# Designs tried in a protein design chat: VH-VL binders against q9vjs7. Part 37

Target 1, 121 residues: q9vjs7
Amino acid sequence: LRYSQGTGDENCETLKSEIHLIKEEFDELGRMQRTCNADVIVNKCEGLCNSQVQPSVITPTGFLKECYCCRESFLKEKVITLTHCYDPDGTRLTSPEMGSMDIRLREPTECKCFKCGDFTR
Short names: E, the ipSAE of ESMFold2; O, the ipSAE of OpenDDE; V2, 0.75 times the mean of E and O plus 0.25 times the DockQ between their complexes.

## First folded at step 22 (VH-VL; framework fv_tezepelumab)

Design nb2 (at its last look DockQ between E and O 0.36; V2 from the best seeds 0.00; counts 0 for: pae E 6.0 > 2)
Fold by OpenDDE, look of step 22:
Structure nb2 (fold): chain C 121 residues (1-121), chain A 129 residues (1-129), chain B 108 residues (1-108)
Amino acid sequence: as target 1 above (121 residues)
Amino acid sequence: QMQLVESGGGVVQPGRSLRLSCAASGFTFSKYGMHWVRQAPGKGLEWVAVISYDGSNKHYADSVKGRFTITRDNSKNTLNLQMNSLRAEDTAVYYCARLDYYHWTYGDWTYREGAFDYWGQGTMVTVSS
Amino acid sequence: SYVLTQPPSVSVAPGQTARITCGGNNIGDEYVYWYQQKPGQAPVLVVYYDSDRPSWIPERFSGSNSGNTATLTISRGEAGDEADYYCQVWDSSSDHYVFGGGTKLTVL
């Protein structure tokens, strides 16, 4: 039996989202040096995908359910600057070297409907 | 200085239970997700379980799900692993590990991703008849 | 489940560059971390994803990933680099952490 993959991508789209990102930095001895954070805008995948239930002779129930979820089909690396940094005592760091931190984040650039729980992209 | 120290390992028969403990020091324990990772003799690393910083979220490897329970006491800086219905294939050195992570929030949801930056020395668990 | 595949062993001459691969479906889109483990010791993180690398991570160690392959590169290999190396990812679909099978690096 051939089962068609869900084509319900109409409601799955890439959207902008504001998130709060936090990163702590430690030295080689495990002592915290600073904590940095920022509110940043990143892409996310959001939407509904059509799931299907089909008759099947190979399942005990006589039906095969295919569930689809809106997920990323392509990711792009983005450099994020965390602009609020604090020392372990909670004092804000303002020096050029310690006052900010760059990290790498991957965000979706395209979104599609995939089988739910499927790790394949 | 940051330190993780496992204890509780030993030799047990199949079907029995064992409780492992990990004592943390040198960092704010309550801020970090903690993990158990095990390594069978002469084999590779296998992730076992994770518990969130506040204990509200737990996840297990399929191989131990339903048998193992991860807990923590932030007031005592302690991580625990209750291992029930032990099997021969559970024989391994068990490491506690701290996750150094990026985390971001979407409303009430928190997402975390990172690496295991600190490990304990491990404690050996042997399951044999 | 998500699976990471590593070669069981890699050999390199002293002073040469060692490359250890980690195969995974679309691993190029994942954050891949690498660990070094010497006999009788706990693993040590050697590849980390940020612009401000912790000081305890040697600069000789670097990671890259593209397509279905992640690669640990160890430049100027030395005897002290002889160890087992493991790649690791976080599988967001299952919220599981996954290790590769490990690669034994021999410096000849």
Scores: ipSAE 0.036, ipTM 0.689, lowest interface PAE 2.4, mean pLDDT 85
Fold by ESMFold2, look of step 22:
Structure nb2 (fold): chain C 121 residues (1-121), chain A 129 residues (1-129), chain B 108 residues (1-108)
Amino acid sequence: as target 1 above (121 residues)
Amino acid sequence: QMQLVESGGGVVQPGRSLRLSCAASGFTFSKYGMHWVRQAPGKGLEWVAVISYDGSNKHYADSVKGRFTITRDNSKNTLNLQMNSLRAEDTAVYYCARLDYYHWTYGDWTYREGAFDYWGQGTMVTVSS
Amino acid sequence: SYVLTQPPSVSVAPGQTARITCGGNNIGDEYVYWYQQKPGQAPVLVVYYDSDRPSWIPERFSGSNSGNTATLTISRGEAGDEADYYCQVWDSSSDHYVFGGGTKLTVL
């Protein structure tokens, strides 16, 4: 008798999610110059990965279970424009130079099932 | 103005303990991941540990794992490093450093990719017999 | 595990361009950060995201990163640029922060 082989990779997807980004900008003396924010759409990895079971003669059950987690296999750079900028007093900044801020982030482009073992994000 | 001020350095024998503190002011401390970075006399920079903005995630260099504990108290705007079982190779200037903040609702990536954009002036730890 | 390799020193004449390299396997897939440290001082961020600068850092400082090499370029070198320079990445596979060994820039 054999257990059915798990099907992990087809259940792990790259999905869109909304996040709130905040960036505080300081000068060389550590004085705040502005804070900028936006809500943006980014990719995330979502889904469950089936445990994979393989035959083993040395375990009590005759099988060895390996756990898999849905994680990124590739990250891609994305430039985000934060359009809600405020000075240290909370006044909205609207000039072209100070009213927006570009930031770079990396987001998942491909998600796959990998062996679990990293408990940090 | 933003300030990071380290304290608690000194001379100690091998196998003993020290506790370092870093007092933060002039920015929203509870929104930033924080690091300890050290520099042995005449040598380069070595990352020691990181703690997430809320203290829920901590990571350590292999050279200190199991001996050092990073903590923070957001109500007092302080970062701490408990250093146990000190060795001669732990002799260094210890800096606290701020990681750039960007907010991720998905997984809170405040301790991941970023710059050490602001550093304290450091505190000296000497481990000698 | 991830190692960044920098030359121990670089020398340039005043007014000439200095190039400081940071080698790592596939470092072009990582963001590289550069720090300047003058004697007796804490490090100061000069380049982030491979090539971006804080607004007070002169455009004489520039960065690039592709393949296995990141480079910090300081054009029109000045005596005030004498310092140790460190590259740094975040290694996503270990969640470790890795510094290069540092490069002493001399302007003579």
Scores: ipSAE 0.115, ipTM 0.679, lowest interface PAE 6.0, mean pLDDT 81
ESMFold2 (binder alone), look of step 22: mean pLDDT 89; pTM 0.922

Design nb3 (at its last look DockQ between E and O 0.03; V2 from the best seeds 0.00; counts 0 for: pae O 8.4 > 2, placed apart)
Fold by OpenDDE, look of step 22:
Structure nb3 (fold): chain C 121 residues (1-121), chain A 129 residues (1-129), chain B 108 residues (1-108)
Amino acid sequence: as target 1 above (121 residues)
Amino acid sequence: QMQLVESGGGVVQPGRSLRLSCAASGFTFSKYGMHWVRQAPGKGLEWVAVISYDGSNKHYADSVKGRFTITRDNSKNTLNLQMNSLRAEDTAVYYCARLDYYIYTKGDWYYREGAFDYWGQGTMVTVSS
Amino acid sequence: SYVLTQPPSVSVAPGQTARITCGGNNIGDEYVYWYQQKPGQAPVLVVYYDSDRPSWIPERFSGSNSGNTATLTISRGEAGDEADYYCQVWDSSSDHYVFGGGTKLTVL
């Protein structure tokens, strides 16, 4: 049994993923003004992290469970242009101002194994 | 049909100026960042300059910074490159290219990553004494 | 400055698979684009986002990117594939669009 002495992070990595983004824009009155979409590639974190169960004298069960999850360690903001915009009636918008929409999202640049449920970062 | 057509190339002496133009058609010009890319005879491709879709942001290669100015007129679907203080090493075919892009933020600036999906046929600029 | 390194030339027999490499520091973390340029013509985008392909580009063209090397793969090489091929990335550190030196592909 090769004890993979690998750091708990060996299987957690930053991958590229194609996603379909959709965003609706509303006016000040809350009425939908347009819907924009595009297929884009973004980074994601994916992989398995080593979790372990070890004996512990401080737990009622006698065991300490440590679960780790693959999550982002660093994020980068990305602006994506949604190139397909439609009015509420489904008509394609082609004007320079209404035919596209820039959106901001954050994507991972680095991924690591973190204790599951820890969202304090 | 999508088309980019460069013009304005020619032969000039060192230190002189030249203005290149690129006429775009077949797509919504104002939605895309536009670039100039050049290629010296028998050499590889070299990025020269970029201008954002609305002209609000410009960036240049170090080799041309301070000498070249990129502009656009979205009402005329035109991209321009003003080249001043020309040098022999500026001799190249100059291409205008459209960028299909997404952008990253760096400080107060927006930077674009993407592919040059459409190119013009280029215009030749020769700088020679 | 970020540098992309390509072999100056690659040769392949007709029907065989050509592989053109593009080396760069941690290039696997970047999106790589590939362009084909035939003599006297403007470059044509053949691969984007490492491995995606314009619909008008044959499926024979594919890309991969990992570690320090991106690779353009041209399966079933044809005479018509003879061209210069350039890899390209956008370097966020310098805000430069960086091209490789180009690779001349010969189909013998």
Scores: ipSAE 0.013, ipTM 0.633, lowest interface PAE 8.4, mean pLDDT 84
Fold by ESMFold2, look of step 22:
Structure nb3 (fold): chain C 121 residues (1-121), chain A 129 residues (1-129), chain B 108 residues (1-108)
Amino acid sequence: as target 1 above (121 residues)
Amino acid sequence: QMQLVESGGGVVQPGRSLRLSCAASGFTFSKYGMHWVRQAPGKGLEWVAVISYDGSNKHYADSVKGRFTITRDNSKNTLNLQMNSLRAEDTAVYYCARLDYYIYTKGDWYYREGAFDYWGQGTMVTVSS
Amino acid sequence: SYVLTQPPSVSVAPGQTARITCGGNNIGDEYVYWYQQKPGQAPVLVVYYDSDRPSWIPERFSGSNSGNTATLTISRGEAGDEADYYCQVWDSSSDHYVFGGGTKLTVL
């Protein structure tokens, strides 16, 4: 290339991130039974994607922008066991039945640049 | 016990404003993302807006974006919806609803996956001449 | 934005199994939530994460989700199951919460 874009190359990637998960469990009457938490490593998409601007006679600004976003190819289920559970008074719960809680979340996988709003998967 | 009580509904003319409130009790309000969901008479549920646990992130349905503002006051356990430039199609019962948990990356993010596990009984908003 | 399609109504005889579908493009990649709403009442959660139930919801309620279709199954249908049922997803690409149009279940 005789001239680079000046925006840099794309660097969208799948990175690890630490999150803090908190879940309060309630009974049928809406009374709190316990609160559980954990720090967990999950994927996130992070990075820059090149966007394109071209001349256009259709838009009021005279330009057409094609936007690209760093996002996942897939969301993958991750089951997390929260092992720090406490009763409503803040006392640690250690019984097999109440000392842990499983939750499910979806984490991004194989992050890439996609045209924004593309629903093909 | 958990309670969500909506208030501020009423009859207003098109183009006018109305402010809804939701009083929360029986749970740690400041840990939960909160939502407004509406239901036009005889119709289905339509999500309206969400506000993160600390108020730092807000999202709106396209039908209300730019006209409605969701806010919260964690010191008073209240959720609010400021509804400006009301239209006939905004006529609905408005529910406040709780997302059942909240997570974040350390430092600035929240994860919005979860169930609407508790709902108020709703407040009616009617927009008519 | 993301669209969820439900049949407007489903009818079953008492004791029979009702199946309420929720269609969406690649909905199998989403967690689906199901809510029951009886006339004049607020919705209540009956299924979350596609197939989990709150502990007070009978096991007669079950869910599945794969491909382009999620299904709420209510076995041994009872008159007390008559209600509107809504599916819902969080669409992470738009950061919107999307409900299906609702299905009226009638048990006759």
Scores: ipSAE 0.355, ipTM 0.759, lowest interface PAE 3.4, mean pLDDT 84
ESMFold2 (binder alone), look of step 22: mean pLDDT 89; pTM 0.921

Design nb4 (at its last read DockQ between E and O 0.01; V2 from the best seeds 0.00; counts 0 for: pae O 5.0 > 2, placed apart)
Fold by ESMFold2, last read:
Structure nb4 (fold): chain C 121 residues (1-121), chain A 129 residues (1-129), chain B 108 residues (1-108)
Amino acid sequence: as target 1 above (121 residues)
Amino acid sequence: QMQLVESGGGVVQPGRSLRLSCAASGFTFSKYGMHWVRQAPGKGLEWVAVISYDGSNKHYADSVKGRFTITRDNSKNTLNLQMNSLRAEDTAVYYCARLDYYHWTYGDWYYREGAFDYWGQGTMVTVSS
Amino acid sequence: SYVLTQPPSVSVAPGQTARITCGGNNIGDEYVYWYQQKPGQAPVLVVYYDSDRPSWIPERFSGSNSGNTATLTISRGEAGDEADYYCQVWDSSSDHYVFGGGTKLTVL
């Protein structure tokens, strides 16, 4: 019986990508206090995953197709320093306490093929 | 000053539809993913739906999937929730909330984790016969 | 689906330290976010990334997260801290956002 249909080799991998990050900092009243930015390199999952086909008595076609997607299997914290900070008037901030901002994100360090979810309806 | 103002709540019968709107101001709306979060009377918070900053990605809680549709109009700084086939268990205050994450340079929803750092005051939806 | 468990209530005497727990399988591998909600108000972010605080939130609020338990700690508890507190994580496998059931803090 057929175990795979219409697929190529899997190539799900972690790739580096450059993004432009902007963080707006607000006070408790929702007033902007500064905006900071940087261009940074982060990881991203990209690639193709094979679909699987198996016999089924419950589908109209007599087969069941299972879709697989390239997704994060492991995330690791990354601290990014935004080094271009400006006050609300657009004036560059250069003091030690206001001239930079650290932010955290989790980025993929391992990517694998998983059964796809429904991302839109 | 940052503002999120929900509207469109009301009392409706089961099986009917209702559309919620959220007007945003004081921040660059098109840079942020936006969410709906609800709270039934006397109960806790329940996440409902998310839409990415450019509208290209949407996700729904299982309890509303197939009945609710989240949309946005970045030219008008508005977030919407179309609620169809309403049930009694959809009775709640509905909050518009911003997810604080840090990118806009890609067409895709790059990073999906962050804090709900700003919330509207909510609009009440009551579903009863 | 991922489930977060909080005690329904916590009580402390004024000036004492309150600890509000959030239980989840391997929650120590996630970032935990904490929100304060006072009656008739929208939630307010008090802790993010397990232990970070918005600059306007008093340092008396702190967070920790390891193993299967995250904890919001409020030192020198005041009547003004009485509220409902919710923990929250992002479930990366489903792209769903999960809240705990909430904990009512009473200072008495």
Scores: ipSAE 0.356, ipTM 0.778, lowest interface PAE 3.8, mean pLDDT 84
Fold by OpenDDE, fold request of step 23:
Structure nb4 (fold): chain C 121 residues (1-121), chain A 129 residues (1-129), chain B 108 residues (1-108)
Amino acid sequence: as target 1 above (121 residues)
Amino acid sequence: QMQLVESGGGVVQPGRSLRLSCAASGFTFSKYGMHWVRQAPGKGLEWVAVISYDGSNKHYADSVKGRFTITRDNSKNTLNLQMNSLRAEDTAVYYCARLDYYHWTYGDWYYREGAFDYWGQGTMVTVSS
Amino acid sequence: SYVLTQPPSVSVAPGQTARITCGGNNIGDEYVYWYQQKPGQAPVLVVYYDSDRPSWIPERFSGSNSGNTATLTISRGEAGDEADYYCQVWDSSSDHYVFGGGTKLTVL
């Protein structure tokens, strides 16, 4: 029996992180229309998970590796507004239509230790 | 103007290797995850591989895992696909594509769930005896 | 592996509404993306996040997603809309990107 859910979650936490997001917007012809950016605070997963390597007679390497990684168990959608927009020439855009850009991303709401390479949401 | 230009396609025998390249221009290449997607003649689209913006994360379709390697050189704005142990079923037009939208994974932000918003023109790979 | 199912073909008369479906297990819980591909060309994104669209894509193109079915709707169909259409999702369980089999739309 194999399980993808890990153990040792006590050291895996959901933390706040400040990141710089940048997005370029192009038109239908592939010409850059604008670049928008902002510093924002989002959730991240960070911590240590128990991993182990033990001898095994059934693996070619002679070892059985069980590695676990701290990652999200649940995600939520977040809309972020990029408030600094510039045209291709580097001029700041200030119009209501072009001065800001909404982007969508997912951020962790809960973090757990999972077997590395596996993903659960 | 944004451009993705694939190259390296050709005709090869089964078991041989081929290296594809994608030259990117007109956008900040190092900020985006990049993908290879292929399409066999008269067939649908099949995702092949993805590489994160900094090359630290890679994933492959099961059909190519262990045979194909995706790499990138951000200093040269190039995406590559090393294809080893080629099979007849690998015959397809290979597209490089840019993916939009972010996902936090393994201590950093990567492009994960999202759309392929820009595609190259594709390069044809034919594997035949 | 996650599988997306599309009808092989859909036909509509000019001016009529075309609906292309994309079936998947609980696909309503995932974001669906749609691509248009004309012969000899690369695919073009027409719908993202189920129902959003690029500004240069006509409002005639719309998307919906609920339950086990996502739908691309093309109102007031034109000859220029003839193409292959593909749905796509990101499968978090495998970290793979999955395309539907594609649907050939004919406007006659």
Scores: ipSAE 0.339, ipTM 0.778, lowest interface PAE 1.3, mean pLDDT 88
ESMFold2, look of step 22: ipSAE 0.310; ipTM 0.750
ESMFold2 (binder alone), look of step 22: mean pLDDT 89; pTM 0.923
OpenDDE, look of step 22: ipSAE 0.284; ipTM 0.796
ESMFold2, fold request of step 23: ipSAE 0.353, 0.330, 0.312; ipTM 0.772, 0.768, 0.747
ESMFold2 (binder alone), fold request of step 23: mean pLDDT 90, 90, 90; pTM 0.932, 0.931, 0.929
OpenDDE, fold request of step 23: ipSAE 0.029, 0.021; ipTM 0.627, 0.628
ESMFold2, last read: ipSAE 0.256, 0.268; ipTM 0.736, 0.738
ESMFold2 (binder alone), last read: mean pLDDT 90, 90, 90; pTM 0.931, 0.928, 0.930
OpenDDE, last read: ipSAE 0.031, 0.025, 0.028; ipTM 0.662, 0.685, 0.628

Design nb5 (at its last look DockQ between E and O 0.46; V2 from the best seeds 0.00; counts 0 for: pae O 7.9 > 2)
Fold by ESMFold2, look of step 22:
Structure nb5 (fold): chain C 121 residues (1-121), chain A 129 residues (1-129), chain B 108 residues (1-108)
Amino acid sequence: as target 1 above (121 residues)
Amino acid sequence: QMQLVESGGGVVQPGRSLRLSCAASGFTFSKYGMHWVRQAPGKGLEWVAVISYDGSNKHYADSVKGRFTITRDNSKNTLNLQMNSLRAEDTAVYYCARLTYYHYTKGDWYYREGAFDYWGQGTMVTVSS
Amino acid sequence: SYVLTQPPSVSVAPGQTARITCGGNNIGDEYVYWYQQKPGQAPVLVVYYDSDRPSWIPERFSGSNSGNTATLTISRGEAGDEADYYCQVWDSSSDHYVFGGGTKLTVL
C-alpha cells in the first residue's frame, strides 16, 4: 500500500504497464500439454495518497493514523490472446486450436485513493 | 504427472499445534499461488488461507487469522500450514489447492483472481480432548 | 465477508437438465467458479470465469452469471453427475475466497 503524509499531493493514477503473461495448460491426468505466453499492456494503479495523523488516546503511539491507498474503483474484464504456445518439448505450436490461447482477466480501472481496508462490494 | 500430496494430519488436543505439509510435483510450483481449503465432516468447503507464488502476500479467513500461518518453500516444492491454538471447530479435511497464475510487473498491486484448478486428496485433522 | 447462497439439493431425472443456482449481491460483477465433489473425493474444477470449461469437461456443463444469480447448468443429466457442487468467488476487497454452501445433485 502507498501513501503520503501531510504533503497535500495525490497522484494516484490508472497507468498502462507491460506484463508478461504465462499460462500452462494441463490435461485431466495433470500432464502438461502446452505453455502459452504473451506480452500485454494492462492497467495498474500507481501513485501516492495523502494520509493524516490525529492525536488519539486509543492507540499505543498516542496518534490515530488514517491511511489512504491507491487502488481501483472496480475491475474490468479484458480478453487476452496468448500467441506464443509451445509443447512440453519446446516446439512452437501453430495449429488453430493449439497455437493460441484466450484468457480473461480483470484489470483495475478508475484508480483513486481509498481508506486502507475501507472497501465495499 | 501433476500431484499435490498433503500430510501431517492427525488427532490433537485443543490448544495444541499441528503443521501440515503439501508436496507438489509435475508443475513449476514457484509460479503458482497456493491455498488451503478445509471441509469439516459432512459440511461444505471453507477457504482457509492463500499465499502468493513468491510468498510475498498472504491472506487468511477470519476464523483462523492470528492462529494459522501459511508458508512455502519453493526450493523444496512444499506448501505448509502452521496451525496454532487449535479448536474443535478446526476439525476438518485440509486440502491444498493450486491457483492459476499470471506474471505481473512488480508494484503496489497484484491480481490474485484465478481458478483452483488442481486439488490434493486432503489430510484429516481432528481436534479432540 | 461476502455470502454465496446455494440450494441444499437439486434433483433431476436422467436425461433432463439440472440447474444449480448461486446467489450473491451483484454476483454478476464477479467471475464465478464451479467445483464438483463426488463422495470421498477432492473437488474438481468444472467451470471458471462464469462459463469457461477445462478441455476435458463435457460441453453439457455450462455456466451463466448475471445480476444476483450465477447458474451451473448440466444438460442430459447422468448418474455420473451425482455430486456436491460448489460455487466460489474471489472477494477483491478482502482478498478472501468465498464458497457457497454446496448443492447435492441427485439423478433419479
Scores: ipSAE 0.287, ipTM 0.756, lowest interface PAE 4.2, mean pLDDT 84
Fold by OpenDDE, look of step 22:
Structure nb5 (fold): chain C 121 residues (1-121), chain A 129 residues (1-129), chain B 108 residues (1-108)
Amino acid sequence: as target 1 above (121 residues)
Amino acid sequence: QMQLVESGGGVVQPGRSLRLSCAASGFTFSKYGMHWVRQAPGKGLEWVAVISYDGSNKHYADSVKGRFTITRDNSKNTLNLQMNSLRAEDTAVYYCARLTYYHYTKGDWYYREGAFDYWGQGTMVTVSS
Amino acid sequence: SYVLTQPPSVSVAPGQTARITCGGNNIGDEYVYWYQQKPGQAPVLVVYYDSDRPSWIPERFSGSNSGNTATLTISRGEAGDEADYYCQVWDSSSDHYVFGGGTKLTVL
């Protein structure tokens, strides 16, 4: 039997999201050098995808349910600068070298409905 | 100095329960997601579970879903793993590990890719009849 | 589930460059992290994707990835580099952290 793939991308979209990002830096002795944070805007995937149930002769129940979830179809690298840095005593660092920290993460550039749990991209 | 110290390992029979604990120090524990990772004797690393910085979000490997529960007490800088219905294949050294960074989406959690920058020494769990 | 494949062992002569591969579907589009584990010790993260690489991690360790293969490169191999090495990714589809099977590096 052939099973149709659900499209259901109508309600799955890329949205902007404000997040609070935190990172601590330690020296070679495991002592904390600083902690940096920032509120940053990143992309996220959000929306509902249509799942479907189809008759199946290969399942015990006689039906096959295809569940779809809204998730990223493509990710891009983003460099984020954490602009609020503090020493272990809680004093804000303002030097060019220690006052900010760059980190990398990936954010969605496109969102689609995929089968839930499917690792294929 | 940053430190993670696991405890609670031991020898148990199949079907029994065991609770592991991880004591954290030297960093702001409440700001980081924490993980459990295990390693069977002579085998590779296997991720087990994650808990968000405030404990509001959890996720598990399929192999332990329904059996293991990850919790944390930020007031005590402690991470825990309740292991129920233990199986022989759960035999491993269990490590607690810190995610390199963590983020919070105001009112909701989204996991992001990351690495484990600090690990405990591990505690051995043996499940045998 | 997403699977990472590593060779079980790699050998290198002292002073030479060791390369350990990690195979995964479209792994070139992923951040791939690498860990060093010596006998009886916990793993140590040796590849970072941010600006704050710890000073105790030698610059000899670097990671790259393209296509379906990620590679850990250890330049100027030393006896102290003998260890097991694991690649790791985060699979957004399953929200799992996935490790490779590990590679034993021998410096002959």
Scores: ipSAE 0.015, ipTM 0.633, lowest interface PAE 7.9, mean pLDDT 84
ESMFold2 (binder alone), look of step 22: mean pLDDT 89; pTM 0.922

